# Ledger of designs, part 4: VH-VL binders against Protein TIC 22, chloroplastic (TIC22)

Target 1, 202 residues: Protein TIC 22, chloroplastic (TIC22), of Pisum sativum (Garden pea) (Lathyrus oleraceus) (q9zst9)
Amino acid sequence: ATLTPNHVAKSLAGTSVYTVSNSDNEFVLMSDAEGAKSIGLLCFRQEDAEAFLAQVRSRKKEFRGGAKVVPITLDQVYMLKVEGIAFRFLPDPVQIKNALELRAANRGSFDGVPVFQSDLLVVKKKNKRYCPVYFSKEDLEYELSKVSRSSKGVGVSQHIMVGSFEDVLKKMELSEKSSGWEDLVFIPPGKKHSQHMQEVIA
Below, E stands for the ipSAE of ESMFold2; O stands for the ipSAE of OpenDDE; V2 stands for 0.75 times the mean of E and O plus 0.25 times the DockQ between their complexes.

## First folded at step 2 (VH-VL)

Design m09 (framework fv_umesolerbart)
Fold by ESMFold2-Fast, scan of step 2:
Structure m09 (fold): chain C 202 residues (1-202), chain A 122 residues (1-122), chain B 107 residues (1-107)
Amino acid sequence: as target 1 above (202 residues)
Amino acid sequence: EVQLVESGGDLVQPGGSLRLSCAASGFTFSSYWMNWVRQAPGKGLEWVSFISSSGSYIYYADSVKGRFTISRDNAKKSLYLQMTSLRAEDTAVYYCARDEYYFDSSGLFDYWGQGTLVTVSS
Amino acid sequence: EIVMTQSPATLSVSPGERATLSCRASQSISSNLAWYQQKPGQAPRRLIYGASTRATGIPARFSGSGSGTEFTLTISSLQSEDFAIYYCQQYNNWPLTFGGGTKVEIK
């Protein structure tokens, strides 16, 4: 069997993103590229969601005055996606810049929401293994600065891997239990991994 | 289907150099630590070297340290072993082996290549 | 480095018989021991890890036991495909080390 939706959702707990809701607490949706579907927009920065709200009001003169920016956690977003609601993420541009700098050999743009991971940072608690995945490169760099030399390794140069959140999530959804993908835990921006893990596990 | 295919084995003179390659397919290569393990003709298995998923950790058996260099290219899904100052005792079938753990090392191998023969003879 | 010693070097058995292979570590490795099977011309195949846990797909006739410094692999009813060389491996400490192997051959 593949990983359950609840298992995937739990790995996403605690990370807030921002969306626009109307006065009835319903998502304000945008049209997809062909205008055929309604898609919810989720921003990693509150100011980006506020800009989206202003843009919607500008184009829809009759948009209700009760519309506002509201936070929603990624585990809630994931469960809504499981129920068939489509979303598009708007990444933090600082993290886009970080992803492009890490992929110096790649010319062009970064597609998707950047996430960062290192094989120097694997956590073991309660006889379980956890692989933290960061939405903020700076948060991962801070943790790596405190990593002690492993008895297994003698290499001293650190290396950060960058990937797309959407791609990682898709691979988790398609993977069997014991594949290693079940060990991933997403770390909220601005939060230390030790703080987050204590809240999730303790 | 997970596959590891070694290549580059050849007959070389003592003191010579040779580069081995291991092409990976069927899994996310960049997520696994990789190892080289060798076996001399008619002899047992000997661990040679490991490299972590990102390349941050590297370690060698004392018998090859300073002469062999392990490396990887995650974009090409390939593992390499650059061998220099080859000796008769380096004659062996060289296996590429994947560590079982995701982004970590257990020291256990779940998949092995078929091996590539290196013969060092005068 | 931790030295792994296997005995006997060669074990001659008939099909259907029980085979017991021994592996000894020069210092305690807890239960961090694996067993591999290697058939002529093939790469090794992992049978057991954690001293006693069978790898996925490995028949029940293969069983492992032991902890600390003394370990055994038992094949309860040898079949023709079980004639091979068996290696133990410690993964408690780096560098990883293997035993010299036990060849299980037909009597």
Scores: ipSAE 0.000, ipTM 0.533, lowest interface PAE 12.2, mean pLDDT 82

Design m10 (framework fv_umesolerbart)
Fold by ESMFold2-Fast, scan of step 2:
Structure m10 (fold): chain C 202 residues (1-202), chain A 123 residues (1-123), chain B 107 residues (1-107)
Amino acid sequence: as target 1 above (202 residues)
Amino acid sequence: EVQLVESGGDLVQPGGSLRLSCAASGFTFSSYSMNWVRQAPGKGLEWVSFISYSGSTIYYADSVKGRFTISRDNAKKSLYLQMTSLRAEDTAVYYCARGPEYWFGDLYYFDYWGQGTLVTVSS
Amino acid sequence: EIVMTQSPATLSVSPGERATLSCRASQSVSSNLAWYQQKPGQAPRRLIYDASTRATGIPARFSGSGSGTEFTLTISSLQSEDFAIYYCQQYNNWPPTFGGGTKVEIK
């Protein structure tokens, strides 16, 4: 069976992104490149959402009064996506740089939001596996620094795989149980691995 | 489309060594965990060894620990099994088998198998 | 290690009849169980995974059921190409283990 929306949403709990809302607490939506569809912009950095707000205020007078930057968690975003709302993510430029460095053969640009993973950090509890996926390469590297001396430091990047968050979500949505995709848990930037896993695994 | 081709099987005397290879094509080899599974003549299937997509996690069946070494070369899209101190009970067809695509390597079912390569350990 | 026991060792069935194969685990494996088909001289081919999910391209006449320690593979209307040896495999605990196989042969 395909993974349920609730399962996917649970894997995303605790990660905040930033968007712009109006005085009625509804998201400020942008037209897509063709002007045909309304899309919400979600920023992984608060300062990028603040820049977006300034741009909106300079272009649209109706948003000057009550528009503000608000945080929203990725699990809430995913549930809104399930209800038909389209979103576009603006990734952290530092993580784009990290992704490009890991994918030397894939020169140019990186499509989507970079996420990072290592099989050395798989958590097993009560006959279930949990595989952490990081939005920050630096957070993953920190956790890997705690691994055995034989693999510590030297060649840390050899144990790190990078992918697109959007592609990972699509694979989770299309995957069957026990494929491994249901084991993924996204780790919020700056949060301790053990603390987040304790809260999510429950 | 997905293809796994084993080679290196041979007749070897007890105590000898042999290297098996598996050439992968038709998929992104570096994204999948790989396994060796063997089958003695007229017998069932026995898992031998596992290697994660990155090569960082490796497991062996108790019967081969200390004698066999699994490795992979993602640039060459190849999987290897170096066998040493071979015994009569190692006689089997050795299959290269793929785990499902995911970001980490661990225990799962095997979705694609090679044709197998026969290793005979006999005097 | 978890021991997987398949029964019967050999099942004789006429074409068009139903074949029912059993697989028992010595400990609970949840739904982490796969079924493979192996024809003479060929490599195994995955039929079922997660106890009941049919792999892509596998005909609807193949179905899997069960959870915990008792599992069944059913072939509802046996075709000539279905005569083969069938293996179950658990992937709940390291090491992964296979059943001894059930040979489905023509009556």
Scores: ipSAE 0.000, ipTM 0.469, lowest interface PAE 11.6, mean pLDDT 81

Design m11 (framework fv_umesolerbart)
Fold by ESMFold2-Fast, scan of step 2:
Structure m11 (fold): chain C 202 residues (1-202), chain A 121 residues (1-121), chain B 107 residues (1-107)
Amino acid sequence: as target 1 above (202 residues)
Amino acid sequence: EVQLVESGGDLVQPGGSLRLSCAASGFTFSSYEMNWVRQAPGKGLEWVSFISSSGSTIYYADSVKGRFTISRDNAKKSLYLQMTSLRAEDTAVYYCARDLYWGSPYAFDIWGQGTLVTVSS
Amino acid sequence: EIVMTQSPATLSVSPGERATLSCRASQSVRSNLAWYQQKPGQAPRRLIYGASTRATGIPARFSGSGSGTEFTLTISSLQSEDFAIYYCQQYYNWPLTFGGGTKVEIK
């Protein structure tokens, strides 16, 4: 069976992204690559949203005094997407670099928001299995470093898989087999899975 | 019935081009990653290329990078491999294979029957 | 790239006997290891994934074990339909790689 929107949204709770709103608290939209669609920009770094705000202010004087950077959580973003609002993510460039390094030197660009997972890291809470998915490779590396000394002696990168957040979400939404996909939980940048699980599984 | 059917294999001269197709049926094609795998006559399996369910993430084996292009059309439930600058060593049976790479260690669970590509002068 | 090495290249076994096939990875792939069976003129068929999980419809006589760099496929009480070539595959890192295969043939 397909996962419900509420189940997918729950897996995304607690991760903040940043967008630009106008003085009427409406999303500032940009044109897609084809110029045909209006799309909201969501940045994983606050500084990228502030840079976008500066560009908006320099181009359109009507936003000069009223536009602002606002945080929004990914579960809220997902529910807006379900309602038909289009968004484009701007990933953390550090994580793009991390994804490209895991692919090998000459594999070109990475499309989408990098997410990282390890088969060595599974969490059990409330008699249920959870598989954490990280927006930060460094956060996952920290958790892997806490595994036994023998695991610390082996290359940490050998146990890290990289994927696209957008592809993972699509598979969760459209899964035809009730296994594995229900176990995913996305870990906010800068948080440990133990801290995050305490906040979302109560 | 979950099924993958390859087509497009042919005899082609070195330096030529060929487009392979893989038609999917019996499952939601847009939910799965797809791979191309080849097997030279009398030899083992060699992974060729990967494409994510959305088409946004693509990987190639170094032996085909720059010459082969993987693509998919989810509306048509079809996977493609555009091959250019073909070499004698590209002679192989080409299989498409369904993958569940992310969130589950399922590997290639469904394979097509294969289509033979022969590169010969 | 991760190099997968299978041994032996050929294994001669009589029906009813046990066959043990080895697969070694040049670096750890943890449990991201699959086994495939290929009969002449046919596409490969997935037997095992996650190093030890039998695929749907695969007989209980097939079992996989191992983790990290050393893996084993065991066929207990080998049947006549089990004579085939067997491939291991790591799906942990890019590029995906297969072993060279082990041919299981009748003695």
Scores: ipSAE 0.000, ipTM 0.456, lowest interface PAE 16.0, mean pLDDT 81

Design m12 (framework fv_umesolerbart)
Fold by ESMFold2-Fast, scan of step 2:
Structure m12 (fold): chain C 202 residues (1-202), chain A 120 residues (1-120), chain B 107 residues (1-107)
Amino acid sequence: as target 1 above (202 residues)
Amino acid sequence: EVQLVESGGDLVQPGGSLRLSCAASGFTFSSYSMNWVRQAPGKGLEWVSFISSSGSTIYYADSVKGRFTISRDNAKKSLYLQMTSLRAEDTAVYYCAREGYFDWLPFDYWGQGTLVTVSS
Amino acid sequence: EIVMTQSPATLSVSPGERATLSCRASQSVSTNLAWYQQKPGQAPRRLIYGASTRATGIPARFSGSGSGTEFTLTISSLQSEDFAIYYCQQYNNWPITFGGGTKVEIK
């Protein structure tokens, strides 16, 4: 059996992203390039959502004073996606730079939201295996520095893998139990994995 | 632990200028939007200015617009308020306050405040 | 700008009693309302956000309620350390605005 939406949502708990809402607390939707579909914009940086809000306020009088930047957690976003709401993610440009440095110095772009993982970092808690996935490369490097120090200084960055968040979610949705995809837990930027996993894994 | 430490408050004559600083520690400063809030002696709180985490979005209260400039230096983990054309009504304790990436509502942490007195 | 009005200006209460503070917005702010406590010589401390969510470390005796234009902060059993000035703040619209404050003082 494939992973349930509730299982996938639980792996995303605690990570905030930012969108723009109107005075009725409804998402401000943008049209795609074809004008055929309404899409919600979700920013991994608050400042990017603030920039979008400023743009909306300059173009539409009804949003002056009433619209605001609203945080929403990725588990809530995922459940809205399951209900049929389309979203576009705007990633942190620092993490785009990090992903390009890891994959190929000569590649000019990265598609999707970068996420980082290491086969050297697996957490066991309550007789279960958990594999942390990081939205921040720097957070993963910090955790790996502890492992490298205890292992007599093995090189850390060579053990970091990079992927697309959107692709990882798709693979989780299609996975069977015992595939390993059910073990993933996404770590919020700026948070230590031990603290986050203590809060998520009761 | 999260700490915000304001400095730069002083006695200044009307029409003068003053620069306030707020030094941040114990958190990733570049991930948080920052505000300046002031309080005149014996009076209530008045919001002064906002700056987004990148510095790209800035707002001012009408009472200070055109006279005050908010800025930040994420490498130095510092927030600034450059005040010009100071008036007696600008006399207040000035607080820097954090709102942030993990907590969208403003002002989860405040500094101790720095006193600005505008008087002859 | 949205005008925030707090009432009463001063509340005289004895320890152990219930204190109820009111905050009214000149137009709807949804649930985007926060409450702060300020003691003499200190910076304000956030108590409540989202009209009813208690901030981390805030005692259970503090509770917030309301939506739209009418909001209430309740202290169910006042302790000696609760004598302070309390401010409401809307963060629904720019500019951010605060109420004039309610001083909770010993009877």
Scores: ipSAE 0.000, ipTM 0.428, lowest interface PAE 18.1, mean pLDDT 80

Design m13 (framework fv_umesolerbart)
Fold by ESMFold2-Fast, scan of step 2:
Structure m13 (fold): chain C 202 residues (1-202), chain A 119 residues (1-119), chain B 107 residues (1-107)
Amino acid sequence: as target 1 above (202 residues)
Amino acid sequence: EVQLVESGGDLVQPGGSLRLSCAASGFTFSDYYMNWVRQAPGKGLEWVSFISSSGSTIYYADSVKGRFTISRDNAKKSLYLQMTSLRAEDTAVYYCARDRWEYLGMDVWGQGTLVTVSS
Amino acid sequence: EIVMTQSPATLSVSPGERATLSCRASQSVSSNLAWYQQKPGQAPRRLIYGASTRATGIPARFSGSGSGTEFTLTISSLQSEDFAIYYCQQYDDWPLTFGGGTKVEIK
């Protein structure tokens, strides 16, 4: 027994990504001219979605009058993925750079959307445990700086783990209850974990 | 690294045939439209042919229609141009160039292969 | 077919000066226009698409403008590496057509 789609979706609530819709509020999909395969593009930066809109408008006259950039939350994206819709993420290039620096990568590329976490940062409320996963390394570093300052300072060092969002989601989907993977909560860029948890967790 | 490499250019007699190849690497070839573009010595660029990513849609310039055939093999990541009934005016450097599904011009080009049609 | 006309055929400019290249379509191509740079012995390089959008990695000194039938490529402060032949290309309708090119040479 693995975690339910509803549980996974709740862990993704509050994180906005950006896509392009037409005048009928339908998503603009990337596809082969043959039309057999449709893939939605989701950008972590609004400016990247705006660039995509400009590209589509330049070729397809029908998109000029009514096409627009629209935000959609990752929990909504996840539910559409469960229904069989394919998506391709365009990550924030700053976070790609951050992931490569942490890995000291020889390959010069990172596959997937970078996410960051630390075992030094765990939130506890009564009998509930939450493990924040960040889309922004800078946000995690800010939180860790507060932990480092408030500790006794003995042997304390920054410990950041980097992974791909897609791999983390797959591991959550394969995990059984009480494995620890049910504790993950994804933190939107620019938000503190305390603020985010107050907004999305009951 | 994203790369396109043409081959097959040669010296051919008028009326002859020649097959050009273009090998793709560093990207998912089957996701891209492909074009052949030629350039006669000292002249400008002339579009020759287009093929969609699946191969189902094909277009030709009037100057080559009925004589040239564009094709692709997505498993081999290769593009082809079969040329027949060659004329002196077909003498040119032939480039393969990729385009994306939304068609925004050709973003990656090969180095070109020279075809000379002369007696 | 849509005929693309570039002017001038040759433009003589000193380094650091502004270069302005024109491209005219025989009928409206909306904004479905790309600009390419070609240096001697090299394949063309796409600079601009959608009439005004810079391709990734293209310096900010290159800018495109126009729509319909009249288009302009501007190089705001010409560098030594910018001396090349520039081509416009429409992708509004088949067959695809290129302009005759504008050679930008040192004065």
Scores: ipSAE 0.000, ipTM 0.418, lowest interface PAE 21.5, mean pLDDT 80

Design m14 (framework fv_umesolerbart; at its last look DockQ between E and O 0.05; V2 from the best seeds 0.00; counts 0 for: pae O 12.7 > 2, placed apart)
Fold by ESMFold2, look of step 3:
Structure m14 (fold): chain C 202 residues (1-202), chain A 118 residues (1-118), chain B 107 residues (1-107)
Amino acid sequence: as target 1 above (202 residues)
Amino acid sequence: EVQLVESGGDLVQPGGSLRLSCAASGFTFSSYGMNWVRQAPGKGLEWVSFISSSGSYIYYADSVKGRFTISRDNAKKSLYLQMTSLRAEDTAVYYCARGSYYEWFDPWGQGTLVTVSS
Amino acid sequence: EIVMTQSPATLSVSPGERATLSCRASQSVSSYLAWYQQKPGQAPRRLIYGASTRATGIPARFSGSGSGTEFTLTISSLQSEDFAIYYCQQYNNWPFTFGGGTKVEIK
């Protein structure tokens, strides 16, 4: 038996992205001046969603009446993707830069939404094992500095693996119970993993 | 093997109605969005409509809004297209296609021919 | 809606030669571009997605490239089964739209 969609969604609890909603609180796939509609845009930064809304409002006055930026959690987004609703992510540019720096030896581009993990961080709580996966490299670096107590300055980056959020989700969807993939918990930017796990683990 | 089989295509007079069906097998139908795509004789492909896996999100091409209704029955693993107020330009082979979450169409059914003519 | 323009409309190529098909989008579609092959009386078959990723089971002689507004499908060393109509499709914006097709035929 593979991991259920609800299991994958629960691993994503607490992380918000931002999209545009109309006055009826419907998620907006809005047409441009030629009638083409953008696939739903999910921004990791609220300011990027606000900039997008402002840009669309300047081009389409119909949108001005009640459209607004709203948060939506990644677990809710995941369930929409399970329903076949098309969305695209706009990652935090800082995290794209962080991902590219970790891959500098390859000189390649980074495809998708970066996530960061370290094998040095495995958390046990309520007799269960959890492997935290971060959307913020800086948050992971903070936690690593506490665990290793290394005096190495930039050395903490050597323990950080980067991957794409989309690829991790695909692998979780295909995984069986007790495969290790069910242990993943995604950590929102700006939260300590211990705080987050107390809030979401029941 | 994943399969999609359309049925219900027929010769219909302008202004008439017709209901197309698509039977799915070989995959978890309730987990995927579904589409109708049409191809007029000797012409290219035109997306017609989309319905989400639960049926909660529905989109139509402007050319068919208000005339066509997409629906699904997840228990029967079936997709439907109710067409009304048919016009000559609706003459086409109609394909059902599984849409991945936000990507391409794969697989496609074999198509069913709708002819709108006097 | 985004207009997809394919050129040439017809491409005459000898077996074993290279075919190069062009697809232009009226607006950027990033890399959200697929290529399909369609033979008479058959449904389209997906060849390439993400502009450059070959679908499962598609021979290595098919390759895609491009991003933004300009895309190319290349078929190296054409085989007899490759003579068909090829369509590009953007999936960046609803409605998803297709190019008008390029018919690849034997010279």
Scores: ipSAE 0.006, ipTM 0.536, lowest interface PAE 10.3, mean pLDDT 81
Fold by ESMFold2-Fast, scan of step 2:
Structure m14 (fold): chain C 202 residues (1-202), chain A 118 residues (1-118), chain B 107 residues (1-107)
Amino acid sequence: as target 1 above (202 residues)
Amino acid sequence: EVQLVESGGDLVQPGGSLRLSCAASGFTFSSYGMNWVRQAPGKGLEWVSFISSSGSYIYYADSVKGRFTISRDNAKKSLYLQMTSLRAEDTAVYYCARGSYYEWFDPWGQGTLVTVSS
Amino acid sequence: EIVMTQSPATLSVSPGERATLSCRASQSVSSYLAWYQQKPGQAPRRLIYGASTRATGIPARFSGSGSGTEFTLTISSLQSEDFAIYYCQQYNNWPFTFGGGTKVEIK
């Protein structure tokens, strides 16, 4: 058997994204580019959600009085996705730039939400192993800088792996227990993994 | 059952070379960092080398840097230590152990004895 | 390198007595400290991790305490099987470092 939706959701706890809701606390949906289907937009930056709200207010009079930017956590988003609600992510453009630089792509584009991981970082707590996956390259670099500083005279290259959040979720959904995918935990932007682990597992 | 088994320890002359192996079973080897730790007769434990799960990060103790090379084969679930320019002070039982940054060492193998003498 | 100092080097105790072993780090290792037991001719055996958490199968007479730079391993009522060498290890900083060991022997 594969990992349960609750297991995947737990790995996403504590990371906020931003969406637009109307005065009745309903998601404001938009049409996709080709299918004319309704999808929810989730922004990793609050300012991007505010820009979207401004567009909605200018185009639809019914949203001018009560629409607002609302934070929602990725575990809640994942459970809504499991129930059949479609969402599209708008990534932080700084992290898109970081992912492209790591891949050294000429005129490349990055598809999906960038996530960053290092083989070097694992944490064990209460007989369980956790492998942190970062939404911010800078947060991972901060943790790796501690290790580099402690390892004077050792010639080691900093090897950061970059992937797509959407692809990682698909692999988790299809993986069995003991595959290693059950060990992943997503680290919210701006947090250290030790701080996040204390808040989520406590 | 999670297990590590070392092999390759032998008697070698100073200046010689030797390759140690560690076979892993009972866990997803490709997901874990691995270490070599040694213990000279009558002395304490000394960390020797580390390799991350994919092989991207490799560290050595100053005492062995330039002489020892750690490597792994995830398909074969095996860890290796290639030792060159061996010295009498390299005489020790060599253990392989699973562990990384923020992770204690567990399991440990039973060790393999390397003796460097004329 | 973080230097781990264990004291005493040798502790002589009688069966049934309490043994207290100390481990000091040259700088803070938070709670990322483990204790191992080693008997002659055997590989080290994991006892305590995270400074105070007992590993599965380890008897309740073993307890660990401390954080930062000062750590203690206590054996509350020493059994004959507990005479061994005990090592502390930090896994907070690179390189990983071990204490010099404390030999617990019969008085």
Scores: ipSAE 0.220, ipTM 0.693, lowest interface PAE 4.9, mean pLDDT 84
Fold by OpenDDE, look of step 3:
Structure m14 (fold): chain C 202 residues (1-202), chain A 118 residues (1-118), chain B 107 residues (1-107)
Amino acid sequence: as target 1 above (202 residues)
Amino acid sequence: EVQLVESGGDLVQPGGSLRLSCAASGFTFSSYGMNWVRQAPGKGLEWVSFISSSGSYIYYADSVKGRFTISRDNAKKSLYLQMTSLRAEDTAVYYCARGSYYEWFDPWGQGTLVTVSS
Amino acid sequence: EIVMTQSPATLSVSPGERATLSCRASQSVSSYLAWYQQKPGQAPRRLIYGASTRATGIPARFSGSGSGTEFTLTISSLQSEDFAIYYCQQYNNWPFTFGGGTKVEIK
């Protein structure tokens, strides 16, 4: 059996993204020309959502007074199913850069929201394996510095794997139990590894 | 009416440069990602480049990376493609197409023909 | 990159008949698949997006199906104006890629 949506959602708990809502706490959506489908933008940085808000306010007079940036957790987003609405993630440009640096030279692009992980940060507790996955390379590096004497640079980078959040989610959804994908835990940006892991394991 | 209009297509020699423009109207240009797609004569469609609504994110096809530069002016509702070091294989009708992150393309402009030949 | 393969390259169909076009992806593109119609001298026109959602203004005779790596565009009853080249496109992964196209011609 594959992982349940609830399991996947649980792994995403605690991570917030940002979007724009109107005065009625509804998503401000971008519509296609046909109005058949609307796009909900979810930003990993609040400032990006603020930029989006500014655009909305500048173009739509009705939102000048009532629109605001609101946080929403990834688990909520993951479980959210709204007809006619597709959600898209806007990654942190800094993390895109970090991802590109870790990948092949001259790649020049990254597909999706970067996530970072290291086997050195795997936690074993109560006969269960937990694999932390970070949205911030810096957060991961900080944790690595605690377990390794490796200095910043190539030495540390070789222990970092980078992937796409979207790809990871898809793999999780398609994975069988006991495949290892159920062990992933997404670490919220800026949150202490130990704290989050304790919350997840508890 | 949502509309895209390309311009700037011309005949150029190999190694030359050319700048294409795409004028948008009928929609909030600054809210959408934009793309360039090209089609060689008698051939299929090839995605060339993407630029996000704010210009913060840019992607290129490997075939044009390092030679082409996509940009936009949201105040002018315009999309640009600066082409350098042009090659014969760059000969194509170039379309601008609206499409944000992980989104289909709609609408398309009418296209502008770029011919690279000695 | 994800390679999109369309088949057949050319499909000869009589007016009123059913046309079935195939599009295969070298790896899963989920439902991030669009179909476009292109007539001679014209820009592509979006028909289907999200693999199965018909665009506004597109006749009901056009339908899309599939997910992952296998996709199909079906024209239930071919009309004279439907003779054109059809392209599939994935927008799941960068770089976005198109199929080689299927030419639907009159039998």
Scores: ipSAE 0.000, ipTM 0.528, lowest interface PAE 12.7, mean pLDDT 88
ESMFold2 (binder alone), look of step 3: mean pLDDT 92; pTM 0.923

